VHH binders against q84jc2. Designs and how they scored, part 180

Target 1, 232 residues: q84jc2
Amino acid sequence: MSKMRNLVEEKFLEFYESWVIQLELYLHQLLIAHNNNTMSETELRHLISKLTTHHKAYYTAKWAAIREDVLAFFGSVWLNPLENACSWLTGWKPSMVFRMVDRLRKSRVVLVEAQVKKLEELRVKTKFDEQKIEREMERYQVAMADRKMVELARLGCHVGGESVMVVEAAVRGLSMGLEKMVKAADCVRLKTLKGILDILTPPQCVEFLAAAATFQVQLRRWGNRRHYVTHS
Key: E = the ipSAE of ESMFold2; O = the ipSAE of OpenDDE; V2 = 0.75 times the mean of E and O plus 0.25 times the DockQ between their complexes.

## First folded at step 9 (VHH)

Design zc3 (framework vhh_7z1x_3)
Fold by ESMFold2-Fast, scan of step 9:
Formats: sequence, C-alpha cells, structure tokens
Structure zc3 (fold): chain B 232 residues (1-232), chain A 125 residues (1-125)
Amino acid sequence: as target 1 above (232 residues)
Amino acid sequence: QVQLVETGGGLVQPGGSLRLSCTASGFTFDDYGMNWVRQAPGKGLEWLSGISDNSGSISYADSVKGRFTISRDNAKNTLYLQMNSLQPDDTAVYFCAKDYLRDSYIWGTEYFDYWGQGTQVTVSS
C-alpha cells in the first residue's frame, strides 16, 4: 500500500471512530460504577485497567500513523473543528486534566492531604514539561524561517540529481522533528495520566476517568452540533 | 554525550537476589527521571520501573511489583535496582535509561532509546 497522506488519514479515521464508540461504552460502565458504589475494589481495578489499555491502544495506533504521516495529525480529518481548536500538539493539553482532578476535591470521594500534595507536585511537574515542549515547538517554527531553509526552498526550484536528494533529506528532517515533538507531548500526556491514577484510590480513579471521558465525548458532540458553539 | 553504564549482573539461583547499578555521566542527573528496562533472549524491550528526579514518584511493571525496588543516589549519579525473589523468567539483559522526550515507559518502550550493552542477569539452577 501507498503511504500517501489520504491513506493514513482514512485508516486512522476508521480506527478513531471505533475507538470513540468503545470509549462511550466504557464511560457508561464508569458512570454505573461511580453512581451505584456496589463494585468491589477488584472489579473497579479491572474497569480502570480496561480504560488504561484502551488509551494505550490509541497511542500505539497514533505513533504508527505519525511514523508514516505526522502532518495528518495537524488539522485531523477525524476531529471536528471544535476538537481541533481545543488541541495542543495533536491532542489534549496535559495541564487541563487537573481541572477534572479539582472536581474530586469537592466530591463524595474525599482526597486526603497526602494525595493533594502529590497531585500538586505532579501539576507543577506537568506544567514544567509542557513548557519545555512549547519552547521546542517555538524553536522549530523559528528555524523554518532562517536563511538556510529559505535557501533550500530556492534550491528546490532548480530540481535535478543532487538538488533533489538535498531537498528530500531536508523534508525528512522536518517531518522527523515534528514526529519527535508529537511523541514528546504524548509522553507528557501518558506520564500525567498514569501519575494521577497512581495517586488516586480505585473509586477516585473511576470518578476521574468518568470526568475525562465525559469531557471528551461531550466536546465531540458539541462540535458536531456546531449551532450551539456558533450561532451564526 | 550521554553515558550510562550498567553493572551488577551475573548468574543467580531461583529465589536469589541481585543489586544492579547504573552510573550516569554527560547530563545533570538530578534533573531527570530514570528507568530500568530489560530484554529477554528473542523478545522485545520490557519496561520494569521508573523513578522521578527527587525519588518522589516511583512506578513498577506488574511482573516485578513487590519483588524489585528502584532507588537513586543523586550525589553519586547512580541508579539502583534491588532484585529479590528472582525467577527464571527474569533472565535478560538489563538496561538503565534517562527519562526524556522519547520515554514511553508508562505503556511501552517502542520509541525508547537506550545506551550501552546493559548487564546480563541469568537465573538458573
């Protein structure tokens, strides 16, 4: 098969639609577990494991896809305009999840002082890692405008033999740079998610995952309706 | 240049213990999380454990949880893995790795880079 952009986009669109349907099914299970409080710790941990495995499947598929065409993830066809507008480096902004964690402080499943301290430490670490990624992206964007890149673009207008090879090498370098930044952002996401789940008790994990999944599912529904977001 | 040197491996009986060490140079050790990863013969990389820069956050793979303990000494630029209750399935080459933008230890190691040859651990009677 061709590794052209449309093929990568079509494959990931198919994957993502199925992945979201399964996320909605898991959200239903999380809400039942949260509301009924009848499940054992073993049952809750099994449900949490299903969610973590589901997220792992997403990043496995994403990283395979960006190896082939990272640009498919900038302005993704499987996301609606609202989802795309809320994206930070091809996904959710890591620090955003702490707003969902803040809801737990006022819920029925009370956070103890030790958990609050660990969550605050993780929040600070996450913001620091997020800022590192933002600096790398800024450096990348500035480098695109330097005289060397301008010269390579000019050289591309005189295509032939050695010039073709030089331009192709530069384009591969640019794509590899974006791939590294996307993977860096995804690593911050994964560390933040796992860090939160490691700090929380199983009932708190269920409530957190339910809040996160609810936000993701509702954001998609709001964007698909559009008239609730844009009344024009 | 980042340099990581693993030591402490060897032959050990089932149920035995070993302590692995990793000495780091070429970067500010205190600023980075560190990880232990292993590769059994004919298999892919398996992430085992991770520790934050200040030891405030530690995680383990289910396969080693309760048996292995990760620790670090920032004054010595050294990472440790205390391995207890060793099993034949623990036979592998063990690598240490700097936590960086390519680190995927949480749910896999498919994009992780490691350095050096690691240290061989063989659990056999």
Scores: ipSAE 0.000, ipTM 0.241, lowest interface PAE 10.8, mean pLDDT 80

Design zc4 (framework vhh_7z1x_3)
Fold by ESMFold2-Fast, scan of step 9:
Structure zc4 (fold): chain B 232 residues (1-232), chain A 125 residues (1-125)
Amino acid sequence: as target 1 above (232 residues)
Amino acid sequence: QVQLVETGGGLVQPGGSLRLSCTASGFTFDDYGMNWVRQAPGKGLEWLSGISTNSGSISYADSVKGRFTISRDNAKNTLYLQMNSLQPDDTAVYFCAKDYLRDSYIWGTEYFDYWGQGTQVTVSS
């Protein structure tokens, strides 16, 4: 049985495909900027601003979509199975970007001691926020199981219109809880990304953004190649 | 459709005061936390202050704590920043910004939805 796509899924699939194409174009510009060493600080800041705006556009569209159907983002139809398997609360795990930051320590563009200190402080804060969200997810899953069990027990004892209203209220509560957690996770993602960009110089920002975009694009390509017979 | 319009900037002498206003339209103002952010020439964005939907929670950056006061008037869809004891280092373009979260806000999150066009504040003698 094929899962029917709802309107939210169809609209976001169309948006995401266009968004990824534009990300690949920006990645190309980032790689040219990184290799050329001739761009002014103003030109580099403009390119970084384009990437920042592009990521903000993603979260603006996502938050509009999850208001209508947050469950569309759990096992998303616009992501391949590998991308879905690597998702942490509907997106990238915030602390993973510090692995890309660690590469900057080994590159030709040397981080100064003040930057290293600020990045370590940000890493610790990001992991703390991440763990807080994970504890909230665990509490939500326990509460969800308890709520469903109580509602199922109630439905078994009381037959009629009461069951419909109670189930609808429970489902609405579950969706609102998930939306709040997804938005909290996205805020940590945006705060982490912004924090890194604020600490790094423009050339270091270009290298970091190129590494992040390369990883995102490659992960998608790796997952798609495992379905060499599929034509979606 | 979402719009934020900042006003009230200008030239002021050190030690002076200014009151900035931000008028919001195109969204339910009462549902969102609001923020003030600034950008000095050649510098990055600096978050200054945030206020919750009902003014129950207010936070300030250390650089402005005790000198600036954020407030909102939900009936008028307007956000305010009262700036006292202004210093040359306060020279910047000031922006208001809407939170992404309707129901809750993570203080110190610097990414916001719908930046305004900004209003210039210059502190010089």
Scores: ipSAE 0.000, ipTM 0.145, lowest interface PAE 13.0, mean pLDDT 80

Design zc5 (framework vhh_7z1x_3; at its last look DockQ between E and O 0.87; V2 from the best seeds 0.00; counts 0 for: pae E 2.5 > 2, grease 25.8 > 24.2)
Fold by ESMFold2, look of step 10:
Structure zc5 (fold): chain B 232 residues (1-232), chain A 125 residues (1-125)
Amino acid sequence: as target 1 above (232 residues)
Amino acid sequence: QVQLVETGGGLVQPGGSLRLSCTASGFTFDDYGMNWVRQAPGKGLEWLSGISWNSGSTSYADSVKGRFTISRDNAKNTLYLQMNSLQPDDTAVYFCAKDYLRDSYIWGTEYFDYWGQGTQVTVSS
């Protein structure tokens, strides 16, 4: 509903739109590699490195922006409502990426036993980290609710400027706690992505990256088309 | 509040050995992976080694593999780096860094949670 943007939101919107356009260009290269059996392993590794660098650039920019305003990343103006609805702590849910790997195994990606074992180990570690962060977020939500109840009790006993200081401290505490949890969640995302790419062969990495980029691009296109209303 | 304090740096001759310590406080030490990073004069940060919360997994950069050994003592909230066969190129400030997660994260140095102030290691004759 709101179209108002602060400075952090404006800058990151510009960054993200450029970042997604570049992702679409890399997707084109991934699809060529996917459909072409003559590309060398060196060429595939170079393409994979480009995608890895592109993803690292996203997190570099995000972490700089989070220092200024982490709340902007909860209900982001640069994402459509569908993209926001699918977010887990400001990004894709790490454990869900393994469903994409599973679907690729049913197409033409054949994994050897050693790869399957390593992927299952990574899946378990990823889920553990997710659940730990989810429990911490739950404790954070409870603690913040208790803090609000203390504030309301103070307001009921006394009226004045003292409540401004309590509110400012609560907001600062919320922002710092959210920043830590978002960064932890991003580390799970980065670790999971790196882990998958390390386990898969270069052709399999291209297949995975193509599927992941396709999903992200389609989620954006679908959400924009369905939920966008033009005014005359 | 969170503090990482490195000690054990100093001057050492080429071929010598040195053991760095990093004492942690302000967080539950055995819930997190820990890392060593260095910065040589005029150069960027170089990740050297990481260790999981329970020492069950360790990793090393190629530049130090076989010469450096990471370890931790969770009872003392202390991380260690044993450095053997030191050469002048090992001259740097050495930093202890806390991971956000249980296992050490090795994708880049920009993604660590807290850093120590560093300890100087100088390798010269």
Scores: ipSAE 0.448, ipTM 0.778, lowest interface PAE 2.5, mean pLDDT 84
Fold by ESMFold2-Fast, scan of step 9:
Order: structure tokens, then C-alpha cells, then sequence
Structure zc5 (fold): chain B 232 residues (1-232), chain A 125 residues (1-125)
């Protein structure tokens, strides 16, 4: 139905559009580095560092925004419906990134046995962290349906000052719980991304980051090209 | 009521040693990674070391690697930092910090859940 954008949504929409444009510019640099093999190890490490800084800038901006309005990140206005449908707790699902890593085994930049072992250990840890957060989200959803929340919803129908204050306190509590879960999910993303980059060589990092950025950009383009007819 | 309390700071001569302790309460200590961070006068936060929930993984900043050792005792809900070969530039307030996750190896101090109050370490001749 109708959704009005608040100041947090407007500010983050502007940030995200600029962030994606810069990601596309970095993707171009990654593809040149991958296809031409013209860059030294030092130059590759510098490019990888720019991508790392770029991703950190996203989480810095996101965490500032979720402190003000975490709900803006559930069904985000700066994402198209396909991007929103593919989101897990306001972002990419960390374990899915290992499918992109598996593709590196079929590339000319082959993983050695020690790297495969470390990536498998990281995958197991990532899946454990995901499942723990999913259990917390389930508990949160169950709590939303308990007797206290039903009582608070009924109180929200009264225009007395006490009813308004109690409902506002409950909503603030719900937002704080969601903020903590979103931050935990983002920490799984950051740990997984850092772990992969620490295990891979610079050329493998470039290939991985190029694959990840390509998928993100293409998912946005696919969603924007969607042909959908709505019938009343 | 999550609480982290650092102890063991003080004045030490260059080349000396100190052991810092951080006692945790109000959460399941053995479910989370723990970190040591310092802040020198007039400077920003510097991450020093991290340890996973089960001590299976430890990590160190290059500035302290080989001189500092992180450890934990989950039965006592206590995190430790053994500091050896202390230098004047190690003078700082030392904080313990809790991760959101079981591991502590992430990109920066901005991603920690809770912080202690800090303990002062002064290295002076």
C-alpha cells in the first residue's frame, strides 16, 4: 500500500545510490585486474583494500541509520522487490557467499588444500552463527504474539496518556531488539567477508570480489527490468 | 545488567610486565569472543587482541604481537592480558570489549557489543 519515506530512508537512499555507483566503478577495476593480470601484488592489495573500505563504509552508514530507524531496513525503499526478496535479516545471507567461493575451484586461480580446509572451517562457523541468529529472530516473533503484546495493542486504542507511554516504550523495546539482531547478522557478514579475504591470495580475492559485485549489480538490474502486471 | 570490570593497571618501568584482568557478568561469558582495546592520551581506539569463546582462536595487532598474550578462564568469567616488555608508548587506558559473536576476529572496534570502563597503564622511567 502507501509507504511514506522518512528522513532516515531519504538520507540512506541517497547514500546507497552513490555507494552502488562507486561499487560499479570498483567492479570495472576488478574486472580489468582479473582479465589482464597487469597489476603487481602491491597494486592488487591496494584495490582489495579500497573494496574493503567501501564495504566498511556501507556498514558504518547502515549502523548510524538503524540506530535511528531499524525498520527502514526491513523492506527497504532503496532496494527493488527482487533485492528485498533475496534479503536475509536486512542483507545478504552469509553462507550463500561460499557458493561464489566454490566457483573459484573451477577457475584458473585454483585453491590449494590448506585454503579449502580453512574455507570449510569458516563455512561451518558461519552457518552456526546464522542458525543462532535465526533462533533469536524466532524467539522475537513468538514474543510478539504473547499476552503482553496483545494487551499493549489493546491499550494502543485508548487516548489516555498512560496508554500512549506504555505503547511507545514497548515499540522502542522492539526496535532495540531488532537493532541488536541486525548488528549481529552484519557481524556474521563482516566476519565471513574478512575471513574469506584473509584466506585467499590477492588474485583470488580480486576474482571473488568481482563475482560478488557482479552478482549484486546484476540482481539490481534483473529486479529493475521486472515486467509485472497488477490486476485489481 | 551487563558489566565488564578491568583491573591490574598501574605504573611500571620500561621493560616491565603487567597482567590485566576483566571480570564479566550479566551474560553467558563462554558464548562470546572477547577483545582488548587501548586508547593512548589524545589518540583513537587501538584494537590489540581477540580471543574466541573457547580459546580456540587468538589474534593480535602487529604492535603487540610477541609481547602480549590474551587468555580467558570461562569458569571464572574472566579475560586476561599478559603484557611483557612494556614500552613508554604502551601508556594508555586499556578496555575489554565483548563481541556480538563467538569469534573476535573482525575489521574494527566499531563492531563490538559492550565495553568495560577501562584501567590505566602508565609506562615511565
Amino acid sequence: as target 1 above (232 residues)
Amino acid sequence: QVQLVETGGGLVQPGGSLRLSCTASGFTFDDYGMNWVRQAPGKGLEWLSGISWNSGSTSYADSVKGRFTISRDNAKNTLYLQMNSLQPDDTAVYFCAKDYLRDSYIWGTEYFDYWGQGTQVTVSS
Scores: ipSAE 0.619, ipTM 0.830, lowest interface PAE 1.6, mean pLDDT 87
Fold by OpenDDE, look of step 10:
Structure zc5 (fold): chain B 232 residues (1-232), chain A 125 residues (1-125)
Amino acid sequence: as target 1 above (232 residues)
Amino acid sequence: QVQLVETGGGLVQPGGSLRLSCTASGFTFDDYGMNWVRQAPGKGLEWLSGISWNSGSTSYADSVKGRFTISRDNAKNTLYLQMNSLQPDDTAVYFCAKDYLRDSYIWGTEYFDYWGQGTQVTVSS
């Protein structure tokens, strides 16, 4: 809260706050649906659709914002430190959601063998995609320390205008790479989410989404409490 | 530099067929899913079909299912779209689009990495 924010950060902060509020509303609906066995499949599907649309809206907004300033998302001011600490490439780590699925399996939810198999396949693919992106990310990060940048580092703080241009160029290059990686990561997230929802039945989807939303909301709440206590 | 170049478009009569090609360069072609998208005059982008990196999976929009077939030749870095039973409503600019991932996934047409310049397909009597 004490950090100076640029325009992108301010706009996205506003968006995200509103988005989270809506998420909480949906969470409430999900919980009701989960505890109400009288809802029809059509009604459940409709609720699921609302949630998926809501997530789509987030990434639409995010991608618009990262086009302007991807670096803002590597120090997300709209997130508390706990949320940031749990972030992988500016969002939730895709493979993490399988733990939530596992929880479903341990609950009253019975997954058929076919579902379990598909989920495992999806998990493997998700892990592969994550690792691939991590390798590429590393490449861009390492590339930042090119010959010119190393030379500038050697020269210390007494750099002229030309040096500034070199640094800016390097940062631009990095930013382009980061944007690509963030988008790729988001695609993995969306793919994983969609994949899970395609495998699960509507009631199972509702339970899964409720769990996911609960985790997100609670993480934010816990982080906020810690942050305010620490800085009060 | 990533490049996608569509070819094979043209004028065809209703009921006719066309085969579109998309030649890819500047990236490891067999590491990514590919898609076909079209844009008709005055309309938005419409996803048509996707194929995984190894052709292990294909998907189609309802509007083209049964008529269009997506395929790829990784050795030639080429994506194909066989279009049969073409109708006037199929008139559009057709684009190939690269996925960020190996497996094609559609959340929206905005979530593709690279696009070709497009090729015009006109279905008219």
Scores: ipSAE 0.351, ipTM 0.709, lowest interface PAE 1.4, mean pLDDT 90
ESMFold2 (binder alone), look of step 10: mean pLDDT 84; pTM 0.858

Design zc6 (framework vhh_7z1x_3)
Fold by ESMFold2-Fast, scan of step 9:
Parts: structure tokens; C-alpha cells; sequence
Structure zc6 (fold): chain B 232 residues (1-232), chain A 125 residues (1-125)
């Protein structure tokens, strides 16, 4: 188990470092595209597709890893303490991306009324899914303190072959519950990202993706240097 | 104890029709999006259609749009796929798949929560 956990962490650390380097390269391309008014719709859609594929690759790798060890994603070793502190169920909080969308109202390419309405509908749906998962997580935490779980914990304090098997089964059950909640949260993230990209025009998608990637890259840099200002 | 059981597959001639059913148990059926996915011999998974929890949102892959119709009966915990104008290249194992959320997920089959065992559809002659 601990050998599998160490391997999962090592493999995902290697994956994530490469994934972030590629994200920085895509961010550079997004910034060039955003400043170039002559790029064709086809060229912009191709760039957006590369970013979409890149984000999907992250979730594909993550889901393979959490199937083996979901706990590796709670307090991840490939994330710095600031990134971990900003995490909601092992990743970004879906509703927060609508703050980045609001910045598009101040850009050169302004949102039309139909887009504003669709984004508000998506925001409401996203918040509903988010709150539903938060309630499931609360129920999970409460269930850990029930009589049966307390009894299993007591059994674990008294070493014995049969007791070890029962405790291991219970721990596996807990991990499966966490895996399901993390995957549900990731589905809200994927749905929200897809929904925003479907509503926005290609130039607006480029601006949105550039803003999101900039924030992610800067948050990592700030946390790696532990150089940020605390205000009263 | 989640179970998805597909039925209604079989042998059909080109131009024919089949209606697939998927019966769900072990979860609240009307709280999840549902999907149909197929896999032809030696090929990868191809997403065909998705339907939200309340049938308010329905989507189709271009390859089946206009020929296939997805529907659900929440009272019977059953998902359906009506297949018309069947072609030899529709020969595949057809799977019912459950979403984690109420909406159908259309970005990739790798992100579905649960899959049925599949039912064989053969379009020949």
C-alpha cells in the first residue's frame, strides 16, 4: 500500500511538473493571440482546442492516480502550501472562475446580453452542484464519527489478524467514498469550464484562458517563494 | 450495488431499427445524466448521446444525429435508445453509462461514473 502510495505521488509529481511547464508555453501563445487582432477564427479555435486537451489530460492523469490513492490529492506534495491552502476538494473551486469571466466586461471584446444570461444560468447551476457536493462531504465527515466507525477504530488499537482485515475493509470504503466525491467535484470543474468555453466567442475564450492560466502560474510562483503580503 | 443492464440488442438488416433499453438500480436514477456509448470490434469507445436527469438537455454525436433518439422513463428507472436507419458500421457493443452529475457529460467517456456490461448490435446482410 505505502509502496503504491509513494509510486503514485512520484509519478504524478513528474506528470504535474511537465504539465505546468506546458501550461506556461500555452499561456505565452494565448497572450500573443490576445494581442493579435488578425488571427483567424480557425487559428483561435485550434489554440483553444490545445488548452482544452491539456486540461483534459490533467483530469485523465488525476483520475488514474486517485483510483490508486485518493489521499495523495489531499495535501498534495506536487503543490506548494499556498496552492494547497487555496484548494477546494483537491482543486479549484468552480464558482470562482466566474470572477475571471467578469473581467471580460472590461476587455476590448465585450459580452452581449445573450452571453450574460447564459453565463448567469451556468453560474447558478455550478453553485447548485458545488453546494450539493459540500453537503455530501459534510455527511461523509459526520459518518466517520458514528458508533460503528468508532468501534472499528477501537479494534484497530488491538493488534490481531482478523481485526486488521476488518479495519482495512473500512479504510478502503472510506477511500472509495472520497474518490467518488473528488470525481464529482472534478466533473463540476469540467462542466463549468466546457460551459464557459461554449458560451464565449473564440477571442473571449482566449482572454478567459489567458487570465486563468496567468492566475494559476502566478499563484504557484508566489507560493514557491513564500513572498506574499498579509493585510489586517 | 449500482447496476446498469442493457437489453434489446441483436441481429438486424441494413435500414432496420432496434430499441435498446438500460434498466438502472442501486442509485437515484432521476438525479443523474445518462449516456449511450458504443465500441466497434478493434476500435475505441465512441460517445453517441446523452440526456440530463429531467430530459431538459439532450445531445447527439454527429454520426448518429437524425437516426438515433435517446429518452428516459424515470418512473421505470430505464434509459432508451431508438436506433433507425441502421448501417453495417453501426455494428458494435452498446453501453449504458451513468454521469456523476445531473447533466450529461460530453467531453469524454473516461469521466463517466458507472457502465453497464453492454449489448451486442450486429447490422449484416
Amino acid sequence: as target 1 above (232 residues)
Amino acid sequence: QVQLVETGGGLVQPGGSLRLSCTASGFTFDDHGMNWVRQAPGKGLEWLSGISWNSGSISYADSVKGRFTISRDNAKNTLYLQMNSLQPDDTAVYFCAKDYLRDSYIWGTEYFDYWGQGTQVTVSS
Scores: ipSAE 0.569, ipTM 0.802, lowest interface PAE 1.8, mean pLDDT 86

Design zc7 (framework vhh_7z1x_3)
Fold by ESMFold2-Fast, scan of step 9:
Structure zc7 (fold): chain B 232 residues (1-232), chain A 125 residues (1-125)
Amino acid sequence: as target 1 above (232 residues)
Amino acid sequence: QVQLVETGGGLVQPGGSLRLSCTASGFTFDDDGMNWVRQAPGKGLEWLSGISWNSGSISYADSVKGRFTISRDNAKNTLYLQMNSLQPDDTAVYFCAKDYLRDSYIWGTEYFDYWGQGTQVTVSS
């Protein structure tokens, strides 16, 4: 393609590729820890801390980039088409992580009753937060359509001057609204991840994080392979 | 326009008490979680406490647990922090912060939606 990427897209693409490489290295460490009973609780907590710091680094970089250009995160150039198709408000859908947790629940010796209850309460809260954000997105789309219709009407009636300035202000307002919505969705993601990690023991955290990272890495690999089977 | 205004700060002696208030406007106060955060001179931001939209979930940092109490009055659009057994190391600017969600958020101060201007608390004899 001959389309130029903006500075935000170029910078985040470089960041994201490095971030994924490091995630794969952490996944390797998580799988070793999970398959090996020799690690102390202190060693497991340190590994879990590396993963939480890594995920927080992603959201720190993302929020800086979104402040500059939120639209870069809708149909991201650093994601393959499959990753983009599976995105919910520019990232993973928070309730999906409970599928990873369900593997732990099906293991009859892994979770105690108190943990099962807390995880179910968190799942319900997460779905409630998702529904709230989906309602806000619907309201935003209605407002966006209304503003676009006003813009279209103005462009038809007046080709320059006042209408250009008003249109630019409206587009800026739309971007700011999307930024708030994406940040709200990211807060649900971070809160869900933290909530799960606070409920689980260190060995269970390692198993959960390994499952989540495996899914993320696998989805990327599946999508990258699809590039070679696309019809002409 | 979202606005958060903190009041109730001041000078207090060690072992004393203060009650901070944060008055909110420009959003539906009972739809969002609220937090208290402080910044000591020359230090970073420290999250202290969070409360959900309906007061159903409350959390505290270990440094203030048992000494501080967070509460809210949704009818008055006001968040409170009751501070007891104050210590010299509690000297800081205290901020109220609005969450993006109904529950309080406790994983990082960088993830809040809106912040007040802060109120100074000085604990000194």
Scores: ipSAE 0.378, ipTM 0.721, lowest interface PAE 3.5, mean pLDDT 85

Design zc8 (framework vhh_7z1x_3)
Fold by ESMFold2-Fast, scan of step 9:
Structure zc8 (fold): chain B 232 residues (1-232), chain A 125 residues (1-125)
Amino acid sequence: as target 1 above (232 residues)
Amino acid sequence: QVQLVETGGGLVQPGGSLRLSCTASGFTFDDYGMNWVRQAPGKGLEWLSGISWNSGSISYADSVKGRFTISRDNAKNTLYLQMNSLQPDDTAVYFCAKDYLRDSYTWGTEYFDYWGQGTQVTVSS
């Protein structure tokens, strides 16, 4: 059948479009703060708190949605093809943000050695968690090709209510497994973001958040232009 | 599948001490961070303390820092919370919670994997 957009996809599309518009407004505020050096530490902390709350709101909405339909997040309709191509387990790859952090070494406020050490420790922990989840994902995909799953699929293709409940239970189990992996990946993302923000000074946090938001917004704009060229 | 069972709650006088235990089963205990969370009557969930898989990283909420001590015994699949200098405001149901990862972190209690049933702690004179 042709792909139909379900209610979970429609609701999250509406949420995500609004969330991105608000991210662009926060990005504007971050860029002003970064370029003008006119904000107090208290004002910078307040701005950082707005971004933290905004990212938490995304994961709260996402977790509610994946409880209903985790598959909506694999090939998301609210993301363009470029954004989908750059996704790792339904979102950004946690270790990639350390490439953005490396640019802070060249900023107006130089990272001190104690911060460099803490960031490297966090990078190693993040990469370990990332690889653990990748191994779990591989095991999940291998289980899909198990002889028993193949037999259940064959049984489900034939007429008869006798196998329907067993097949449905198996599919439910698969969805629950994916939900757990997506939540684990999101926890790595949350841990990585919190860890970086806890290590950095407020001006460095603003620079980091501005870089991250700029990349996210620009990736969306680039992909939207490319999409129309392919007649997709 | 996963079970977390808290014990050790009860009635205690202000300034007193209690030790809570949480016994875990159904998962590899030494692969995950563990947390203590409480809920006072009429209030939301408050994260108290977290401990990494190997006890290498421990953190506390400001409200309990210096009074409470988190620890774990991986051989016994047990998490502990030693509570000292208890105050009436410590009256709450205390929950242990399993993290998704080896470390624990604290942007919100909504990001924990599994929760115990809770144990009641009452601090009154």
Scores: ipSAE 0.569, ipTM 0.817, lowest interface PAE 2.2, mean pLDDT 86

Design zc9 (framework vhh_7z1x_3)
Fold by ESMFold2-Fast, scan of step 9:
Structure zc9 (fold): chain B 232 residues (1-232), chain A 125 residues (1-125)
Amino acid sequence: as target 1 above (232 residues)
Amino acid sequence: QVQLVETGGGLVQPGGSLRLSCTASGFTFDDYGMNWVRQAPGKGLEWLSGISWNSGSISYADSVKGRFTISRDNAKNTLYLQMNSLQPDDTAVYFCAKDYLRDSYKWGTEYFDYWGQGTQVTVSS
């Protein structure tokens, strides 16, 4: 609940606010493209490329930040409570995008049989990768209660050079473990996004990206409507 | 401790061939996708090829497609890159890189879990 922010939190908050503003601008372009059947395939591919570059920029900035302070991404100050409540390992849950594709398919996205097969194969692979990461997260949480960790916590109550150095090394090890898990989860996200875009045609990619950006922007707006209420 | 060691680099004439090897230790090799990446003098990193955990999925950059072949031997914990029809533009330090996932990751060189030390390939007459 603190209003104080460290340097990593300040830098990423500034980055994220700018990134979201640019996402809303790209969303506007995606919606125009979706409603305008006169755009060439080259023009659509250029727009899709801008969106993929934008998402890659997010993960580049995130990975730089987590190298400095991975814990800043668990309960992020640049996200509202609703966005934080919907997080799976510091971001969106990869398998959720298949539900988004399914909803689009029911109304506007016409997929051929070959695309449906490839999307199902990708869904299965994505769920497998999620489960592997979830098992690793559970192992990490259990390891926090291991005898060695309990002994290190006890040593933290004693002042001495040897004890301080051992505790600091253990804390660095824990942070590196979390960084690896977050990076693995982000790789599943990027692979899932790329896989879907590789399967879909350019017009279908535009529709998918517009739906994804709309959901992200809407979720943020819903959470930001939580206002301090003054009573008389 | 995770280690990737590349070997097989050297000086070769244009049109020649080289086979690079990468020996892995400190992790379950069969559980991860593997990649080859290079960096030419004064240039950025270029992803060349990726292979899934079981060799079921293989991909190449357009610059090397048809000339280079990626393969792996899971019993030996070794990744290979067979390079044919080498050109002066192939002069670079070649890196072996471990993916975070079972499939090869193809979207950016910055998203690999661990990198080897590299091996130098020079194509010159």
Scores: ipSAE 0.176, ipTM 0.609, lowest interface PAE 5.7, mean pLDDT 84

